# VH-VL binders against Putative dimethylsulfoniopropionate lyase DddL (dddL), part 47

Target 1, 232 residues: Putative dimethylsulfoniopropionate lyase DddL (dddL), of Cereibacter sphaeroides (q3j6l0)
Amino acid sequence: MHSLSERVEQLRLNDCPDWLYLLHEFDALYRQGSDGGSRPIRTHRKRVRDSLALIVEANPAVNDRPPEVKPVTAHLGRALDLGERGAVQGMSRALARVAGRLTWEYGYEKVPKALARKYAYCEILGPRGPICAERLILGFVLFAPSTTYPQHSHKDIEESYISVAGAWSENDAAVHAPGSLILNRPGLEHRITTGDLSPCLLAYAWTGSEERLNQPGMKLSSPRKARIEKGI
Below, E stands for the ipSAE of ESMFold2; O stands for the ipSAE of OpenDDE; V2 stands for 0.75 times the mean of E and O plus 0.25 times the DockQ between their complexes.

## First folded at step 17 (VH-VL; framework fv_dalutrafusp)

Design J03 (from J01 with heavy chain L99F; at its last look DockQ between E and O 0.73; V2 from the best seeds 0.73)
Fold by ESMFold2, look of step 17:
Structure J03 (fold): chain C 232 residues (1-232), chain A 119 residues (1-119), chain B 107 residues (1-107)
Amino acid sequence: as target 1 above (232 residues)
Amino acid sequence: EVQLVQSGAEVKKPGESLKISCKASGYSFTSYWINWVRQMPGKGLEWMGRIYPGDSDTNYAGKFKDQVTISADKSISTAYLQWSSLKASDTAMYYCAKFWDSWSHFDSWGQGTLVTVSS
Amino acid sequence: DIQMTQSPSSLSASVGDRVTITCRASQDIWYYLNWYQQKPGKAPKLLIYDADNLETGVPSRFSGSGSGTDFTFTISSLQPEDIATYYCQQYDNRPWTFGQGTKVEIK
């Protein structure tokens, strides 16, 4: 009762150097190859970096989040070890420093039981992340070995993935090395497939309208193959 | 090449109904918002609303809500703007426009449909 | 609704002059601002997106700058084919709103 009127000091990003350093690694990750790739990829990289710069400059609120684990998070240590030995080791080390504070989720759609042990994601920055923002979402997705994950397309969102650790492919395309950026075009159904021997850790970014980014999570959809088989 | 081809000019009387069209080609019609923009004679541009043809999700600017209907027929890659009862003040040029991406800027515009409502 | 205010509403300049148009948003819209050119009887044409990115095929004499609430559009050396009305447009939040336009003429 005596604390009923007590004011809680609002932590800000500049008070939280481990979070700030993780954001520096996101900036570095999107700076790599910023002059290369297709026009959509270059535009997306610039948007993520410009948005992140504006957010960091504003010194946003940082709110404690209850840590949450999922079955797949048993693989996180191995994924971080792999990332520390790779091309994006700075990201992996920065993530390791906050790993115990992450809130791992399945998003807002019901997740199939077969998939529930094989993936989860956490939001680092965004409307529901520890670093508060309304116009950018940054986070990580962790996959177990031998995982196939159908990814939803989002109509008001531009989404990218960058490999931090492990081997994976998109829609049976070539295997992506750590640091490679994949841009998810609107309206296409996507499939992520991970290798058999190691977990896979991806960084992701969403840019889009504030209205849509404030909507919770991602939703699973039918695989593209199933839609073709229906005679579309 | 992305193209948005609109139906031809219309001359109508107050109280009549009208449906104008915007046929899209050169991209996946169901994967991008189609927007409608009004320009009254001698005036600036006003966003009226949009539709996502993949699921028919539709949004309107407040002044146009309940004044027009936006729809799409994905089988023929065509978006529509409809009035159930035209007013003289509906006299304007109407453009359809597509976002380059999911939501940010209009990189493709139809040629416009002039609607004239006079008695 | 986010109100976009352009200045001036019209201007006249000579060929070769630098032309500057400003656009003010009623709230912080980050870099979510585009510039369009419209010639009489034609659809608008995108020139600048995200405040400062030149659209493909647009001459380099056109440029944009700014963030937050104050934005500037510049034609570094006005050409006869640049006679048009120019509009800013925000896409931070619905409804997408345009400035009232700036009519550019050659004197």
Scores: ipSAE 0.682, ipTM 0.843, lowest interface PAE 1.6, mean pLDDT 86
Fold by OpenDDE, look of step 17:
Structure J03 (fold): chain C 232 residues (1-232), chain A 119 residues (1-119), chain B 107 residues (1-107)
Amino acid sequence: as target 1 above (232 residues)
Amino acid sequence: EVQLVQSGAEVKKPGESLKISCKASGYSFTSYWINWVRQMPGKGLEWMGRIYPGDSDTNYAGKFKDQVTISADKSISTAYLQWSSLKASDTAMYYCAKFWDSWSHFDSWGQGTLVTVSS
Amino acid sequence: DIQMTQSPSSLSASVGDRVTITCRASQDIWYYLNWYQQKPGKAPKLLIYDADNLETGVPSRFSGSGSGTDFTFTISSLQPEDIATYYCQQYDNRPWTFGQGTKVEIK
């Protein structure tokens, strides 16, 4: 009786329509809208789109991760509801379909107490999956109302946020609405604040070297030194 | 405007030590990689290595590993390339170049430092 | 290391001519390719990044195309000031590597 070891066939993106459609929504987010006359933003958007296209074409492996929730995920339902009302309703709906499959994480060995209940992120595409990619990371960041995400920077990673739901600010410079894109160039120190009434859901993209994306190392910057150097 | 200004031409003998400099201005020095590129006479461009002045992280091409040292002084926005013992084969033009982002292209270049090693 | 093979090594063309330079990577580097211009006695200057993006301030007669392993750099109408050596450069994997260069001259 040759136990036909059922070779559990590795799932690929084309076998997972919900994930594929979510990636299409990411493509749409970075395709649609204006770059505001910014060359860095234009370049970043194009990189994200081009990378995503190549990744999708390659039909990458999909490795579902065990779902994990964080305290902040209690706000996910409201965030998704709000997202469905706006210009990015497609993204909100696509995300809702896979909401039960998300692995929410802190990204820190030690999460500050103030953030433990107000913040989490989940990777959708990247080295950690579920959609496997080495040259691009896509995911979501969720904030509770009245959250301050500490000042930090990314040494050799370029980061973008696209607002899906809620109002938020970075470095007290502007209030961002759904559909707004914020680009954080490498080394740019940034702090995020959210409004008091609604959760904030951001789609994020990281571009960088394969080496760095595999080990992004989330480090919080000391608040005082970074503010002084930037005159903020 | 981003500017990279390199130290002047050097004429040395084999066995001598040398440290050349690249002073940066017009941007946040600690936020972008500085690269060194070698061009031997009549030859092409060779990436040697890079430094991130913010934390002094360095990477070298295998060919140049342990052959040169890349360093930076963030207090004066200056990057350095140094040899402990020069060889005749080190005769070349050396350029410093700034990354536009974290890893893609060199958007700014120094004017180059010619190093001549001759006995 | 990723090898970049540039062709031709040199060319001579007339003012107004279309000039084409090719670069082949030893492996798939997606769009991670840049083109530089180096005039005699000067530092290289970035012309094209990410295979097909024109650097700010660069004349529109310069362009790039390609993905994967095969890339093309084009000067649509060669000008006297375009006399230089041109280099492709990959940034897919360290160490960053350049093509051997193409010397462009005017007849």
Scores: ipSAE 0.772, ipTM 0.888, lowest interface PAE 0.8, mean pLDDT 93
ESMFold2 (binder alone), look of step 17: mean pLDDT 94; pTM 0.945

Design J04 (from J01 with heavy chain S102K; at its last look DockQ between E and O 0.63; V2 from the best seeds 0.00; counts 0 for: pae O 4.5 > 2)
Fold by ESMFold2, look of step 17:
Structure J04 (fold): chain C 232 residues (1-232), chain A 119 residues (1-119), chain B 107 residues (1-107)
Amino acid sequence: as target 1 above (232 residues)
Amino acid sequence: EVQLVQSGAEVKKPGESLKISCKASGYSFTSYWINWVRQMPGKGLEWMGRIYPGDSDTNYAGKFKDQVTISADKSISTAYLQWSSLKASDTAMYYCAKLWDKWSHFDSWGQGTLVTVSS
Amino acid sequence: DIQMTQSPSSLSASVGDRVTITCRASQDIWYYLNWYQQKPGKAPKLLIYDADNLETGVPSRFSGSGSGTDFTFTISSLQPEDIATYYCQQYDNRPWTFGQGTKVEIK
């Protein structure tokens, strides 16, 4: 026999293998190179991995978010193709399996017209879901070719970006290859510049106090990070 | 070398004002939170609050909110803790401490400032 | 506020003994826990961060473990210079709170 109450169960991570496998790829991404980085990078990588392990073990809720696209998402297919041929192909394949379910968004303030067609991000794990968590945020940011995006360091959130696909540089000093991690440390201004022929896909992670990560509107593009100063 | 050098011991009477200092060196002062921690005689440690010198943003533990003021002067890399009207119960050792990163642990501490408030 | 409860409040042990201190949080704080040492007349010193990571320059006889609500700090072989009060501290949620302290003495 069956009842309606038994048909309406909260989806949890273990019921959603494609989401779980994407998180496995995040774990793998943050394990690679952990022994070889600077102490701040090694500490950050360990925090992301340890936090993710605790979340996965807890079998958290998975709440569907309505799929949402932005103009930049026209580039997603090409970014995934590039990532599949690169050093982090497992991540690209896992992301591809959930690509139609992603909710792409801007910061909570309106984005300047100069960037409106050139970037968006999606949260994979965090307070807004789809994989619910309060003490870690994971997601992706997608850039069109020829994009410059200024990024400010947050006062009490530590954030990192890891290349999945495409060429980019920080402050025009270097071209970062897939798998490379940039840690947004105190005292550094960050400016992301993408190459002119291919899109760029980055994975991101935020660690910080629970109070800061659970605040309404806490996203990759926080109030201080969503504002684009004149001069980009 | 990161150093936090605090102002010297103070002996005060109830009702007097006081401002003690914590001068930082060896790192980018405006890029890290400076925290204040109280230790009453023979007691444990209590987090009082903190300031981000880059923009003067402050946070206080509830019991210290409106009891003290935390401030900073970034031109001289100095954080301050001040009382407008001291009480005998303010007698304690006060430490400033710097976070190692943006949010997690105190890896550098000042030597402490002993404040004694008595009639 | 998250209350942090240490046990024992004090102990005496001989040089070379294994010393264990526990810390219980009033709610799940994941691994967001640090251990500090405070010697008489001195400022606190960080020994362990994130429950089990040894700070640079801290002797390997110190260690930590645990997650959630129950944490353990261990000195594998007590030395005379380890006379101090030890504090756990959570940083999961403000206000950040310390345990009451555990005073360690040599017999």
Scores: ipSAE 0.637, ipTM 0.830, lowest interface PAE 1.9, mean pLDDT 86
Fold by OpenDDE, look of step 17:
Structure J04 (fold): chain C 232 residues (1-232), chain A 119 residues (1-119), chain B 107 residues (1-107)
Amino acid sequence: as target 1 above (232 residues)
Amino acid sequence: EVQLVQSGAEVKKPGESLKISCKASGYSFTSYWINWVRQMPGKGLEWMGRIYPGDSDTNYAGKFKDQVTISADKSISTAYLQWSSLKASDTAMYYCAKLWDKWSHFDSWGQGTLVTVSS
Amino acid sequence: DIQMTQSPSSLSASVGDRVTITCRASQDIWYYLNWYQQKPGKAPKLLIYDADNLETGVPSRFSGSGSGTDFTFTISSLQPEDIATYYCQQYDNRPWTFGQGTKVEIK
């Protein structure tokens, strides 16, 4: 009786329509809208789109991770509700379909107590999965109301946020609304603040080398150093 | 406008030490990688390594690891390439180049520093 | 290390001619390829980034195409000022590597 070891066939993206549709929403986010006349933003959007297209075409492996929640995920429902009312309702709906499958993380070895209750991120596509990719990371960041995300920078990673739900500000420069894109160039120090009334949900993209994306080295910057470097 | 100005040509003997410089202006020096590229006479371009002046993080190509030292002084927006002991084979043009982002293209180049090592 | 093989090593063409240079990567580098122009006695200058994007201020006669392992650089109409050596460069994986260069001359 040869126990046909049922080779658990590796799931691929085309076998996982909910994930595929979510990626389509990411593509739409980065295709739609204006680059505001910014060459860096235009280039970044193109990179994300082109990378995503190549990844999707390759039909990557899907490795579901154990779902994990964080305190801030209590706000996810409201964030999704708000997202459905806005310009990016498709993304909100697609995310809602996989909400129970998300692995929320902090990204830091040590998370400040204040932040631990008000912040988390989840990777959708990247080295950590569930959709496997080496040259692009896509995911979501969730903030509770009245959150201050400490100043930090990414030295080898270009980051973009696209607002899905809620109002937020980076470096006190502007208030961003759903559909808004903000680009964080490598080395740019940035602090995020959220409003008092609603949670904030951001879609994020990281571009960088395979090596760096596998080890992003998330470190919080000292507030003083960040101010001095900005001449603020 | 972004400018990278390199130190002048050097004529050295084997065994001598050398430190050449690349002064940057027109952008946030601490926010972008500075790279060094070697071009031997009549040859192509070789990436040597890079430094992130913000935290002095450095990466080297294997060929140049432990052969040269890349450093930066952020107070004067200057990057350096140095040898402890020059060889005749170190004769080349050396360029500093700014990276546009963290991993893409060199959008700005220094004018180059010619290093001649001859006995 | 990723090897970049550039072809041809040199070429001579007439003013107004279409010039094509190819670059092949030893592995798939997606679109992570740049093209530089180096005139005699000068530093390299970026012309094309990410395989097909024209750098600001670069004449439209220059273009790039390709993905994966095979890339093409084109000058649609060669001008006298285009006499230079051209290099492709990958930035998919460190160490970053250049092609051996293509010397372009005018007949």
Scores: ipSAE 0.042, ipTM 0.681, lowest interface PAE 4.5, mean pLDDT 91
ESMFold2 (binder alone), look of step 17: mean pLDDT 93; pTM 0.945

Design J05 (from J01 with heavy chain S102N S104G; at its last look DockQ between E and O 0.70; V2 from the best seeds 0.00; counts 0 for: pae E 2.1 > 2)
Fold by ESMFold2, look of step 17:
Structure J05 (fold): chain C 232 residues (1-232), chain A 119 residues (1-119), chain B 107 residues (1-107)
Amino acid sequence: as target 1 above (232 residues)
Amino acid sequence: EVQLVQSGAEVKKPGESLKISCKASGYSFTSYWINWVRQMPGKGLEWMGRIYPGDSDTNYAGKFKDQVTISADKSISTAYLQWSSLKASDTAMYYCAKLWDNWGHFDSWGQGTLVTVSS
Amino acid sequence: DIQMTQSPSSLSASVGDRVTITCRASQDIWYYLNWYQQKPGKAPKLLIYDADNLETGVPSRFSGSGSGTDFTFTISSLQPEDIATYYCQQYDNRPWTFGQGTKVEIK
């Protein structure tokens, strides 16, 4: 053989136990309480679990992205410590093992000034994540204390959040504790507001059409532009 | 309760125009795709296309693209399927349908509009 | 376009019989497969969604299974009111496509 690059084998999920263990924690998180909650929540939970099982069985490619941090990621250690004390300890421990390999991003083309230091997300599985998939997106979003984030519904996408650490509310009505699953169904605009005392870490899942999940440039507009686009 | 109520049966001649309707109630009309499905006499079901009434985004199956127009009027929660020039081969039952979760399965269907095109 | 092939095109069975209908997709569609029942002159009615989930209000004698390219729909004990045409439908990629239908009759 003339070149080692010709012999370098594509890294796959089964070669990456820390990524695989993190996916096992996502599976556990979505299996927990599978008989509880409303029918929309149970259906969504099953879709996430079934999709993840199919992806894991296929032993997908793993292509790590360069690690990236954002100002909010200074809060990640505290969020993980809080998560280890609670109902989702396994998720916090698994995430901690890959924390230095995460690529944190903004969900907007131009980050709003109010959010630049208070929010970021990372995709761990999906078209743009280290674990390659086209029909499911899994990731995390991290908020600083006292953060308000406009959440927008997407055509052809169903989105869920599960609290890993910290307290938050949606539309200023409900307070959600770690382990709770909240479903963001099409047609609703949600506002996420985090508590004043600690950071908030959410796991998220997107299910929906492959076309939409793979769509290039799929990011939220700024909160100001989004309100104008929705007529608010 | 979600309801999709379609306009009544139509008998037309080739070359005539037609616009049939699907009036929606019981949900946020602007937040869900409305789909049109054709069933020719004695045949199976064919997805024709859909519209998202909130922004008028439309998708068509290739065989129906430029053959029909799908539109919606948000002020009266009504979707439309329209032909500029009917053909005898357009004779069919036409259903409107709504997706439960904006993708996946059609959990709500209109009662159907029979369109008969003959000379 | 994803082609959906049902087998058989028609069948005749006795009340109480187990009835099985198969649906094959031309490519891997995961579990993105629904089953509908249609009686003459009526709109289709959803019975099974996402391959194996029973829709609310649908009798438990109906079930579905499969993933990938091969799917089955089963009526565990055929009843007189189950005379209808049954369709599978994929929603993996647009255009959404249906199988050609399976007419079920009582002999």
Scores: ipSAE 0.633, ipTM 0.835, lowest interface PAE 2.1, mean pLDDT 86
Fold by OpenDDE, look of step 17:
Structure J05 (fold): chain C 232 residues (1-232), chain A 119 residues (1-119), chain B 107 residues (1-107)
Amino acid sequence: as target 1 above (232 residues)
Amino acid sequence: EVQLVQSGAEVKKPGESLKISCKASGYSFTSYWINWVRQMPGKGLEWMGRIYPGDSDTNYAGKFKDQVTISADKSISTAYLQWSSLKASDTAMYYCAKLWDNWGHFDSWGQGTLVTVSS
Amino acid sequence: DIQMTQSPSSLSASVGDRVTITCRASQDIWYYLNWYQQKPGKAPKLLIYDADNLETGVPSRFSGSGSGTDFTFTISSLQPEDIATYYCQQYDNRPWTFGQGTKVEIK
């Protein structure tokens, strides 16, 4: 009786329509709208779209990760509800379909007490999966109301946020609404604040070298003085 | 406007030490990689390595590892390339260059430093 | 290391001619390719980034195309000021590497 070890065939993206459709929503987010006349934003959007297209075409492996929740995920339902009312309703709906499969993380070995209940992120596409990719990271960041995400920067990684739900600000420069794209170029110091009424849900993309994306690290910026000098 | 200004031409003998400089202006010096590129006479371009002045992180191409030292002084926004012992084969033009977004393309270059090593 | 093979090593064309240079990567580098122009005694100048994007201030007669392993640089109408050596450069993996260059001359 040759136990046909049913080789559990590796799932691929084309076998996982919910993930595929979510990626289509990411493509739409970065395809639609204006770049505001910004060359860096235009270039970044194109990079994200082109990378995503190549990844999708390659039909990457899908490795479902164990779902994990964080305290902030209590706000996810409201965030999704709000997202469905806005310009990015497609993204909100697509995300809702896979909400139970998300692995929410802190990204820190030690999470500051102030953030432990107010912040988490989940990777959708990247080195950590569930959709395997080495040259692009896509995911979501969730903030509770009245959250301050500390000053930090990313070395060798270009980051973008697209607002899905809620109001938020970066470096006290503007209040962003659903559909807004914010670009953080490598080395740019930034702090995020959220309003007091609603959670904030951001779609994010990281571009950079494969090496760096595999070990992105987050560096918290030095003390208050350096922030003030930078107007942050 | 981003500017990279390199030190002047050098004429040295084999065995001598040398340190050339690249002074940067017009951007946050500590937030971008400074790269060094070698061009031997009549030859192509070779990436040597880079430094991130913010934390002095450095990377070298294998060919240049342990052959040169890249450093930076953030107080004066200056990057350096140095040799402990020059060889005749080190004769080349050396460029410092900055990436547009720390990944991809070099949009800013120094004017180059010609190093001639001859006995 | 990723090898970049550029072709031809040199070419001579007339003013107004279409000039084409190719670059082949030893592995799939997606769109992580740039093109530079270097005039004698000068530093390289970026012309094309990410395979097909024209750098700011660069004339529209310059263009790039390709993905994966095969890339093309084109001058639609060669001008006298275009006499230079052109290089492709990959930035998919360190060390970043350049093609050997193409010297463009006018007949």
Scores: ipSAE 0.856, ipTM 0.925, lowest interface PAE 0.6, mean pLDDT 93
ESMFold2 (binder alone), look of step 17: mean pLDDT 92; pTM 0.922

